VH-VL binders against q55578. Designs and how they scored, part 48

Target 1, 249 residues: q55578
Amino acid sequence: MAERIQKLLSQWGIASRRHAEEMILAGRVSVNGKVANLGDKADPQQDFLSVDGKQIKADNRPRDIYLLVNKPRDVLSTCDDPRGRKTVLDLLPQDLQRGKGLHPVGRLDRNSTGALLLTNDGELTLRLTHPRYHLPKTYDVWLEGNPSDEDLEKWRSGMMLDGKKTLPATLEVISENKDQIHLLVTLTEGRNRQIRRLAEELGLTVLKLHRRTIGPLQLHTRGKVLGSGQFRFLSPAEIRLLKKQVNLR
Short names: E, the ipSAE of ESMFold2; O, the ipSAE of OpenDDE; V2, 0.75 times the mean of E and O plus 0.25 times the DockQ between their complexes.

## First folded at step 21 (VH-VL; framework fv_pimurutamab)

Design m3 (at its last look DockQ between E and O 0.84; V2 from the best seeds 0.81)
Fold by ESMFold2, look of step 21:
Structure m3 (fold): chain C 249 residues (1-249), chain A 121 residues (1-121), chain B 107 residues (1-107)
Amino acid sequence: as target 1 above (249 residues)
Amino acid sequence: EVQLVESGGGLVQPGGSLRLSCAASGFTFSSYAVHWVRQAPGKGLEWLGVIWASGTTDYGNEFYSRFTISRDNAKNSLYLQMNSLRAEDTAVYYCARGFPGYRDIHAFDIWGQGTMVTVSS
Amino acid sequence: EIVLTQSPATLSLSPGERATLSCRASQSVSKYIHWYQQKPGQAPRLLIKDASNRATGIPARFSGSGSGTDFTLTISSLEPEDFAVYYCQQRSNFPYTFGGGTKVEIK
């Protein structure tokens, strides 16, 4: 029923939530003939919602879209970049880049690669990124250095980051030689640059960081490969599993 | 008693499929990486792949297109799905577990007894 | 992929003799070599991890040494149960690989 107007504009693919708020503040959005204020709510089935004098019709809502992207290096995980740098949306066909309301779920640093979910399902996005649900994410981490088992145990059990101890992680050594080690790291939280900062605290240098999985989503399964910069739609089973994990119907 | 027990081997025609199982007992299965290793008759050991404690998998170079490793932690079970089988896949198939710890998870201290797969017309 | 070459292929010895088994890697694996024993009709048994560390319950007559590309398993005095095939395995680089084996047989 009634929802915040910036959310409606995002769901209808008119603007990102941030841009929709700018539009509201600029007086460009009206509800039932009255200029809307930030925080106002509307119901498209009951109210006449317009942007720049053009009606937002209830039956023109874009259908739900769920994409998995293998993000390459130097591509930003953002809806919009004020500096005009390449974003994950630029990896998509033009008909998906605009008007569909797609946004990344969480983020992956510019110099990291791997799995990133794009969707226009804002409720799923909020739940998947909320710390309450502890969605596991698994990373390949190539490090320069030779950490002790004591160092790895400190990382597993939790270390101080910005005054708050990190949640327990799973660490497994895949391979190592001389002065390099390849770890498989699973986190249930997504704090700012967590892997890179914890590695630095242990005196290690991150050579490469690749997100292998997001919950049930994998880049490579059943012989199929999602190459760097490529995307795919989620299967219905993947969508149901994600929603079940965060108690969403 | 810490134990791994393979099952599901047998005779299969070339191009066929077979699913092997490995039942674990006596340890916290969900905390371990578990591996598949095979041995053709009269030949040496060949590492096939691993499923990590996190649930993700890695394979030897030629196996990822035809073989799939999975686990069911609720059933303490490891599986190997083999498709498009060839005569050279005839072997005893072992599941194996490494030592506890970060670095020794690929030093296999526990092995199953093996299950024989024969691929023949 | 790292190739492990074991030599000799067959070693014929008597009980009480010293056995020296070689494993050579195609590139450096640092110390990250494991050794296994396999008796006929049985699964492999871990002997040595990371070049020199005996696994739990392995008799002191088994020792390992080496680093880089050249590794040795030594059995100081062969017992009757030691006549088996021995494999080395590297865990330095993915994918993990095994050597071709050395059969230690009774003379």
Scores: ipSAE 0.736, ipTM 0.886, lowest interface PAE 1.4, mean pLDDT 89
Fold by OpenDDE, look of step 21:
Structure m3 (fold): chain C 249 residues (1-249), chain A 121 residues (1-121), chain B 107 residues (1-107)
Amino acid sequence: as target 1 above (249 residues)
Amino acid sequence: EVQLVESGGGLVQPGGSLRLSCAASGFTFSSYAVHWVRQAPGKGLEWLGVIWASGTTDYGNEFYSRFTISRDNAKNSLYLQMNSLRAEDTAVYYCARGFPGYRDIHAFDIWGQGTMVTVSS
Amino acid sequence: EIVLTQSPATLSLSPGERATLSCRASQSVSKYIHWYQQKPGQAPRLLIKDASNRATGIPARFSGSGSGTDFTLTISSLEPEDFAVYYCQQRSNFPYTFGGGTKVEIK
């Protein structure tokens, strides 16, 4: 099947999609001996791709890598930032930052922290980001003040957001004092800044947002605490469970 | 009838491991946070940890490294895996249900009768 | 963690008398204190939640009061079955913690 050349180059660990596009625009990429243009597609099974005159092959793609990162505050969930801000890739060793095709699966906003999956498995990425395969994600949410039970019920049952009602959520109160409440929120959908927006609709302010789980993945496991800014490889068992949940073998 | 029943207690040597079970009945187990609480002989109650309805866990500061809480909703069962056991871990271990409601899940309305764990050489 | 101190450690009273048990928190916990009763050889039983709310099935002679750091469990008139150990527990801050307990014994 023919794919966008920048996607192929990214998958093969040659460059990020953005950088691949730049390379294409610079005339550095060719397909079957012809200089490729932006928007061109190629079939890795039928076409010969070259970068800077050197042929690249699909068999030379990096092995599949799966990382769980505890994203800290003020770090972006992107591969590349034009403003030069710190990204989640900057948290990795040099050998993993480039050439492997690693990218974040989904996003945590800049001010949110916690579990974020990085992988170079494009198929898995596609599945995990597709609406039909939304994995449950659990968040620690610290809100200023004390919402009413009515408001919590509204949140749990679903609220209108962008003209569409949110899916039911699991809400559990971990702790509460006069100044703030600590909620454990589990979502089965991933709308943009959903938790923060819902809180805003209720007149509440999110003080802190921390994702602790992504489907079967837990940020902290027994005896292994993944500190802020740290990462680990997923275990084979975790990978299997993750793939199983999105109907991959 | 709503009830919790602990099992798996017994005698174990220091450094050993033990897995406790808590069987739930009479309510929708999967909808509740459930806790472990222990009581040393002649002593007070000590909160060990919780597994939330979401399946995530939290522990007392002293127990995270040695104890693991898990659940099997299909079996209506709660578990406590205890490793590297010490003499001071000798206690009756209770499972307890969080009270239903948003703000009551950390009030324990249903308790098992407990299972005794003795750590001794 | 929040430390809960219960006093007195032991309270000796006769049936029919009023019992007053204290629970003091190391820092403010607002109203987020629960009380439990534990009879000899039995599991604890929830009595009061959030300082002043009786749990289902709890007799009216049991009442709770207080806010901030100082809380009180009152038994207006002790019945023979009320002689037990009573524990307070806070849910204001994680992790949850119990007091050391007050033993109400027969005089």
Scores: ipSAE 0.863, ipTM 0.943, lowest interface PAE 0.5, mean pLDDT 93
ESMFold2 (binder alone), look of step 21: mean pLDDT 90; pTM 0.917

Design m4 (at its last look DockQ between E and O 0.73; V2 from the best seeds 0.79)
Fold by OpenDDE, look of step 21:
Structure m4 (fold): chain C 249 residues (1-249), chain A 121 residues (1-121), chain B 107 residues (1-107)
Amino acid sequence: as target 1 above (249 residues)
Amino acid sequence: EVQLVESGGGLVQPGGSLRLSCAASGFTFSSYSVHWVRQAPGKGLEWLGVIWASDTTDYGNEFYSRFTISRDNAKNSLYLQMNSLRAEDTAVYYCARGYPGYRDIHAFDIWGQGTMVTVSS
Amino acid sequence: EIVLTQSPATLSLSPGERATLSCRASQSVSKYIHWYQQKPGQAPRLLIKDASNRATGIPARFSGSGSGTDFTLTISSLEPEDFAVYYCQQRSNFPYTFGGGTKVEIK
């Protein structure tokens, strides 16, 4: 099946999609000896792709890699930032930053912290980002002030956001004092800055947002702590569970 | 009847491991946070940790490295895996349910009878 | 962590007398203190929620008060079955913590 060349190059660990596009525009990529243009497609089963005159093959695809990262604040959930800001890839060793095709699955906003999945498995990425396969995600949420039970119930049952009611959420109060409340919030959808926006709608301010889990993945497990800015490989069991959740085998 | 029943206690040597169980009945187990609390002989209550309805855990600072809390909602069961046990871990171990609702959720309204763990050489 | 100090450690009283138990927090916990009763050989029982709210089934003779750092559990008139150990617990800050307990014993 023919695919966008920049996608193929990314999958093969040659470059990020963005960088691949730049390479294409620079005339560095060819298909069957012909210089490729932006928007061109190629079939890895039938076509010969070359970068800088060197043929690349699908069989040279990097091994599938699955990483869990504890994203710190002020780090972007992107592969590349035009402004040169620090990205989640910068948290990895150099050998993993380039040539592997690693990218974040979904995103956490710049000011949020916690669990973020990185992988070069495009199929899994597609499934996990598809609305059909939204995995539950649990967050620590620190809010300024003390919301009423009514407000918490509104949040739990669903609230209007962008003309569409949010899905029911699980809310647990971890701790509370006169200044702030600590909630454990589980979402089954991933709307843009959903927690922060909902809090704002209720007249509340999010002080801190930290994602604990992504489906079966937990940031901290079995007494093992993944510190801020740190990453680990997923276990085979975790990978299996993750794939199972999205009907992959 | 709403109840919790602990099991798995016994005698273990220092450095050993033990897994406690807590069987829940009479309520929707999966909807509640459940906690472990222990009490050394003749001493007070000590909160060990919790597993939330969201199936994530939190621990007292001194227990995180050695103790693991888990649950099986299908079996209405709570577990406490204890590793590297020490003499000072000798205690009655209770499982307790968090009070339902947004507020008072961490008032423990239902307790098991407790199971005794003795760590001795 | 927040340290809860209960006083007195032991309170000796007779049936019919008023019992006043204190729980002091190392820092403000607002109203987020619970009280428990534990009889010998039994598991604790929830008495008071958030400083002043009686739990279900708890007799009216039990009452709680206080805010900030100082809390009080009061038993207006002691019944024979009230002789036990009483614990306070805070949920204002994680991790949760218990007080050391007050033993109410018969004089």
Scores: ipSAE 0.824, ipTM 0.924, lowest interface PAE 0.6, mean pLDDT 93
Fold by ESMFold2, look of step 21:
Structure m4 (fold): chain C 249 residues (1-249), chain A 121 residues (1-121), chain B 107 residues (1-107)
Amino acid sequence: as target 1 above (249 residues)
Amino acid sequence: EVQLVESGGGLVQPGGSLRLSCAASGFTFSSYSVHWVRQAPGKGLEWLGVIWASDTTDYGNEFYSRFTISRDNAKNSLYLQMNSLRAEDTAVYYCARGYPGYRDIHAFDIWGQGTMVTVSS
Amino acid sequence: EIVLTQSPATLSLSPGERATLSCRASQSVSKYIHWYQQKPGQAPRLLIKDASNRATGIPARFSGSGSGTDFTLTISSLEPEDFAVYYCQQRSNFPYTFGGGTKVEIK
C-alpha cells in the first residue's frame, strides 16, 4: 500500500520522520525518477523510490523489532533531538541505534523513569497510542503529603485537566506514613504530564514517578529483572498479547 | 457467599516446585487485591506477596526470586508458583482478600482455610 | 522492614476479664496497624484496621488504640470465643509484616 514517503524512510531505517521531511525538502528523495515533494506517497513494491541515488528496495525493510526499555531519569523519549541531548536510542547497542527504524511508543517525561516500548512496527505504534485503545499503564508514584480520602477519590473518579475531565484511574495505596504516600496509579489514557499535574492540583509533591507496566509488559517479573537503562526483546507471547489488545492479528 | 478456597498443597522434596491455587467466589474477583500469607507449624503469620487490582504484583523480600503470583480473572483464580522449595517453606498457605477500596487493601477481610505444603525428603 | 514486637507472649485470663495486648513497632508506622484473631486450626480473622477502626461485624468489646510505635488491642470483657492468638500487622512500610502474636489462654 502507498504511504507517505517520510514514513517509508523511517520504516526502512533511513531517517526519523522529521529528518526524512528535511531530506525531501532538500531534493534528496526521488520517486520514479522525479524529485519528491513533501506529502507525496509511494509504494516500494510498485514505485522506484530512491534516496541520494540509492534505491530503497521492498525486501530490504528491517525485520520487526520490539524492545522494552527501563528508561532512566533525564533521558528523552524521542528518536531524535535537535539539541543533541541523550535519547532512549543511546541506551541501545550501536547496531540497534541506526538503520532499524526504531522509535518510542508513546513517551515518558524526561524526569520520569520506567517502562518504554521501542519498535519499528508503525501500525502497532499507531494503535497503542490511539485514544480509542485504552491500554492500561501502571505507575509507581511517590508523593510527599498526606492526601485525604476525598482527594484520592477525586483523582480516581476524574479531575478537570485542560478543560476535559480525566478518565477514571485505578489507585492503590502500597504504603504510607504521616509524610509520604506510595501509590500505584493505573491510567487508560496518556495526557500530557497527567500524574504530575493532578498531584500538583491536589497540593501534593511528586518525589518520584516510575512506570512499572505497559499493558502486559512488566519490568520486574520472576526470572527477569530489567534494571535502569537496560533493555530486552519482547517474547513472542508478549507481542501477541499487545497486538490482541489493539485488534491486530 | 464470599469464599476463598486454596488447593494444591502436598509433600514436595527440597529443590522441588509446586503450584498452589486459590478459587474465589461470591465477589468481583478482578476488583480486589489478593494476597498470599503463610504460617509455619506453631509459628506466626508471614506475608508473601500480592496481586493488585491493577494486575501487577509485589512480593516480600525473601520471595521475589522463588515465588510468582498470577491471577486468571476469567477463572476467578489466584495462583502461587513456588520454586526451589526448602524445608523452611513448610507451612499452611492462605490466600487472603484485601479490604474493599484503595487505602486499606492490605487489611485481609476474607481468608481461605489454607493448604498445607510440606517440604521434606 | 519493620519489626513488630508483641507482648506479652502469653496472657492467661478468665472469661469476663479485661485483656490488654501490646504491639510495638521498630519505627513509626503512624496509625497503620491492623489486628487479627486466630483460633487453633482456623484462618485469621480481621478485627481492627488502622489502629482503632473495627472491621465489619466485630463486637464493640474489641477496641484498638495507639499511634507511632506503640499500639494496644483491648478486649473489655473476655468471652469464651475470645481465647485465641492475636497478631498485629503494619501497612505503613512495604513489605507488610506481622507481629509474633499474643496467645490469650484460659487460666
Scores: ipSAE 0.799, ipTM 0.911, lowest interface PAE 1.0, mean pLDDT 90
ESMFold2 (binder alone), look of step 21: mean pLDDT 90; pTM 0.918

Design m5 (at its last look DockQ between E and O 0.85; V2 from the best seeds 0.83)
Fold by ESMFold2, look of step 21:
Structure m5 (fold): chain C 249 residues (1-249), chain A 121 residues (1-121), chain B 107 residues (1-107)
Amino acid sequence: as target 1 above (249 residues)
Amino acid sequence: EVQLVESGGGLVQPGGSLRLSCAASGFTFSSYSVHWVRQAPGKGLEWLGVIWASGTTDYGNEFYSRFTISRDNAKNSLYLQMNSLRAEDTAVYYCARGYPGYRDIHAFDIWGQGTMVTVSS
Amino acid sequence: EIVLTQSPATLSLSPGERATLSCRASQSVSRYIHWYQQKPGQAPRLLIKDASNRATGIPARFSGSGSGTDFTLTISSLEPEDFAVYYCQQRSNFPYTFGGGTKVEIK
């Protein structure tokens, strides 16, 4: 079936959809010998699609890939950094870093660690990051301070952030002492720096923030942890569960 | 009546495996953290691990590689899969419910009667 | 890992007497100590949470006190059903740990 050219270029691992749009606007993409325009569609099985003079063949489409990464601190959750800083793609073997169309699903702050999904499945990415689906994510949060029961109840029930009340969160206290508390926080939304900003509103200092899970995906499996900076492939069962949660087949 | 009932204990040779079950009734099981605690004969209590209401797990340092805690909220059941069993794993195994709420959920207000696991021969 | 040391190992007392049980932590646990009672052949029962808060249904003769490293469980006047083993547990630092127990036995 015919699809938007920028989508095809992303599916074939040539460029992100945004970068593919730039390539089209620069006249680098042709369909059946004619320079393509933004919004044009093609079918690689029926059309001769080329980029910089090189044909994109229907049988060279990269296979769908789904990876779980344990993102270390100070690694960016982006495909490309204009300053050349280390990104999550740099954690992968060279043959996965290029040509496969891999990109992070959502983001973790530079100074946060933990679970991050990488995939070349653009439709899954759009669904998983869409606010409509409320995919739960669980974080370990180490805080300096001793919050009151009232403070924690405000966090759990929702607080104003950027003019909108946050969705309810699940809180579970792992441990606490005089000066520090370790929380598990489960969110069903991914607002900008939400945990850090809500903690600051309560007068608490975030010492460490680690995303433990993304929906059914856990860094710990069979009593074995996925170490900092390591990655693994998702199982077929994990892929099916993710797709089910966002109404994909 | 709020209850927890363990089952699945028995005699196992070293290196073997057992799966313990804990059946819950009389409360909203999915809303609670549930823990495993063991007691060797004539000895004190030892915390093994927890499955949180959120579904994630944590373990005592000695157990993370050999033991797996899971729950099935539809069946109101908690499980402990024990692998590579050793003689020192001989104990009564209890499941225990964390206190209601979110702050003192590691105070165990409901305990099962326990199931005996013997690792020998 | 926090070590909880309970003393004495055994108290031999008569009904009506006052029992005083000690739990000492290897480092400060603030007030985050729980106490349990275990009768022979039975599962433990929660008595006190967070040093001093009686759990639901626990008689007033049970009380807890202390903070930091030193904690006490007091039974003001022993009843026949109080002869059991008592354990302290900390929740201040992961992983949670129990003390070795104090057996309160009838004289």
Scores: ipSAE 0.780, ipTM 0.902, lowest interface PAE 1.1, mean pLDDT 90
Fold by OpenDDE, look of step 21:
Structure m5 (fold): chain C 249 residues (1-249), chain A 121 residues (1-121), chain B 107 residues (1-107)
Amino acid sequence: as target 1 above (249 residues)
Amino acid sequence: EVQLVESGGGLVQPGGSLRLSCAASGFTFSSYSVHWVRQAPGKGLEWLGVIWASGTTDYGNEFYSRFTISRDNAKNSLYLQMNSLRAEDTAVYYCARGYPGYRDIHAFDIWGQGTMVTVSS
Amino acid sequence: EIVLTQSPATLSLSPGERATLSCRASQSVSRYIHWYQQKPGQAPRLLIKDASNRATGIPARFSGSGSGTDFTLTISSLEPEDFAVYYCQQRSNFPYTFGGGTKVEIK
């Protein structure tokens, strides 16, 4: 099957898709001895791809890697940033930052923290980001003030956002005082800044947003705490569970 | 009838491990937070931790490293895995249900009868 | 964590008398205090929610009051079955904590 060359290069750990495009535009990539153009496709089983005159093969594809990161504040959920801001890849060792094709699955906004999956498994990425395979995600949400039960029920049952009602959510109150409330919110959809936008709609201010879980993945496991800015490899069991939930096994 | 029933208590040596179970019946188990609370002989109540309806857990400050709470909704069961047990862990261990409602979750309206754990050499 | 101090440790009274139990928090917990009753050899029972709300099935003789740091559980007229240990618990801040308990015993 023919695929976009920048996708292939990314999958093979040569470069991010964005950087691969730059390489193509620079004339550094060739297919079957011809300089590739942006938009070209190649079949890794039939075509010979070269970068800087060196042939690259699908067999050199990096092994599948699955990482769970506790994303800190002011770190971007992207592979690279044109403004040079810190990304989640910068949290990794040098050998994992480049050449492996690691990328974030989904994203947390800059001011949010918590669980973020990094992988070079493109198939899994596609499944996890597809609306039909949305995994439940649980968040710690600290709100300023004390919302009414009515407002919490609105949130739970679904609210209009961008002309479309949100899916029902699970809301649990962890703690509450005169200044703030701590909620545990579980979503089964991933609309852009959904929690923050819903809070705003209710006239509430999000003080802090922290993602605890992604499907079967929990940021903190038994006896092991993943601190801010830290990462770990997923266990084989976690990988199996994750794949199972998106029908990859 | 709504009830919780603890089991798995017994005698264990210091440094040992023990897994307690709590069987729920009479209500939709998966919809509730469930907590562990213990009581040393002749002493007061101590909150150990919770597993929320969402399946995530939180612990008291002293327990997160040694104790693990889990649940099996299909079996209507709550578990407490205790490792590296100490003499001071000797207590009756209760499972308790969080009161239904947004802001009542931290009130414990249903309790089991408790199971005794004795840590001694 | 928030420390709850209950007083007195022991309260000796006769049936028919009024019992007043105190729970003091190390910091403000607003009204987010629960009260429990524990009889000998039994599990605790929820009495009062959020300072002043009786739980289901709790007799009217039990009442709660207070806000901020000082809370009171009152039993207007003690019945024989009311002699037990009473605990307060806060939900204002995580982790949740209990008071040390007040034993109401027969005089």
Scores: ipSAE 0.859, ipTM 0.939, lowest interface PAE 0.6, mean pLDDT 93
ESMFold2 (binder alone), look of step 21: mean pLDDT 90; pTM 0.920

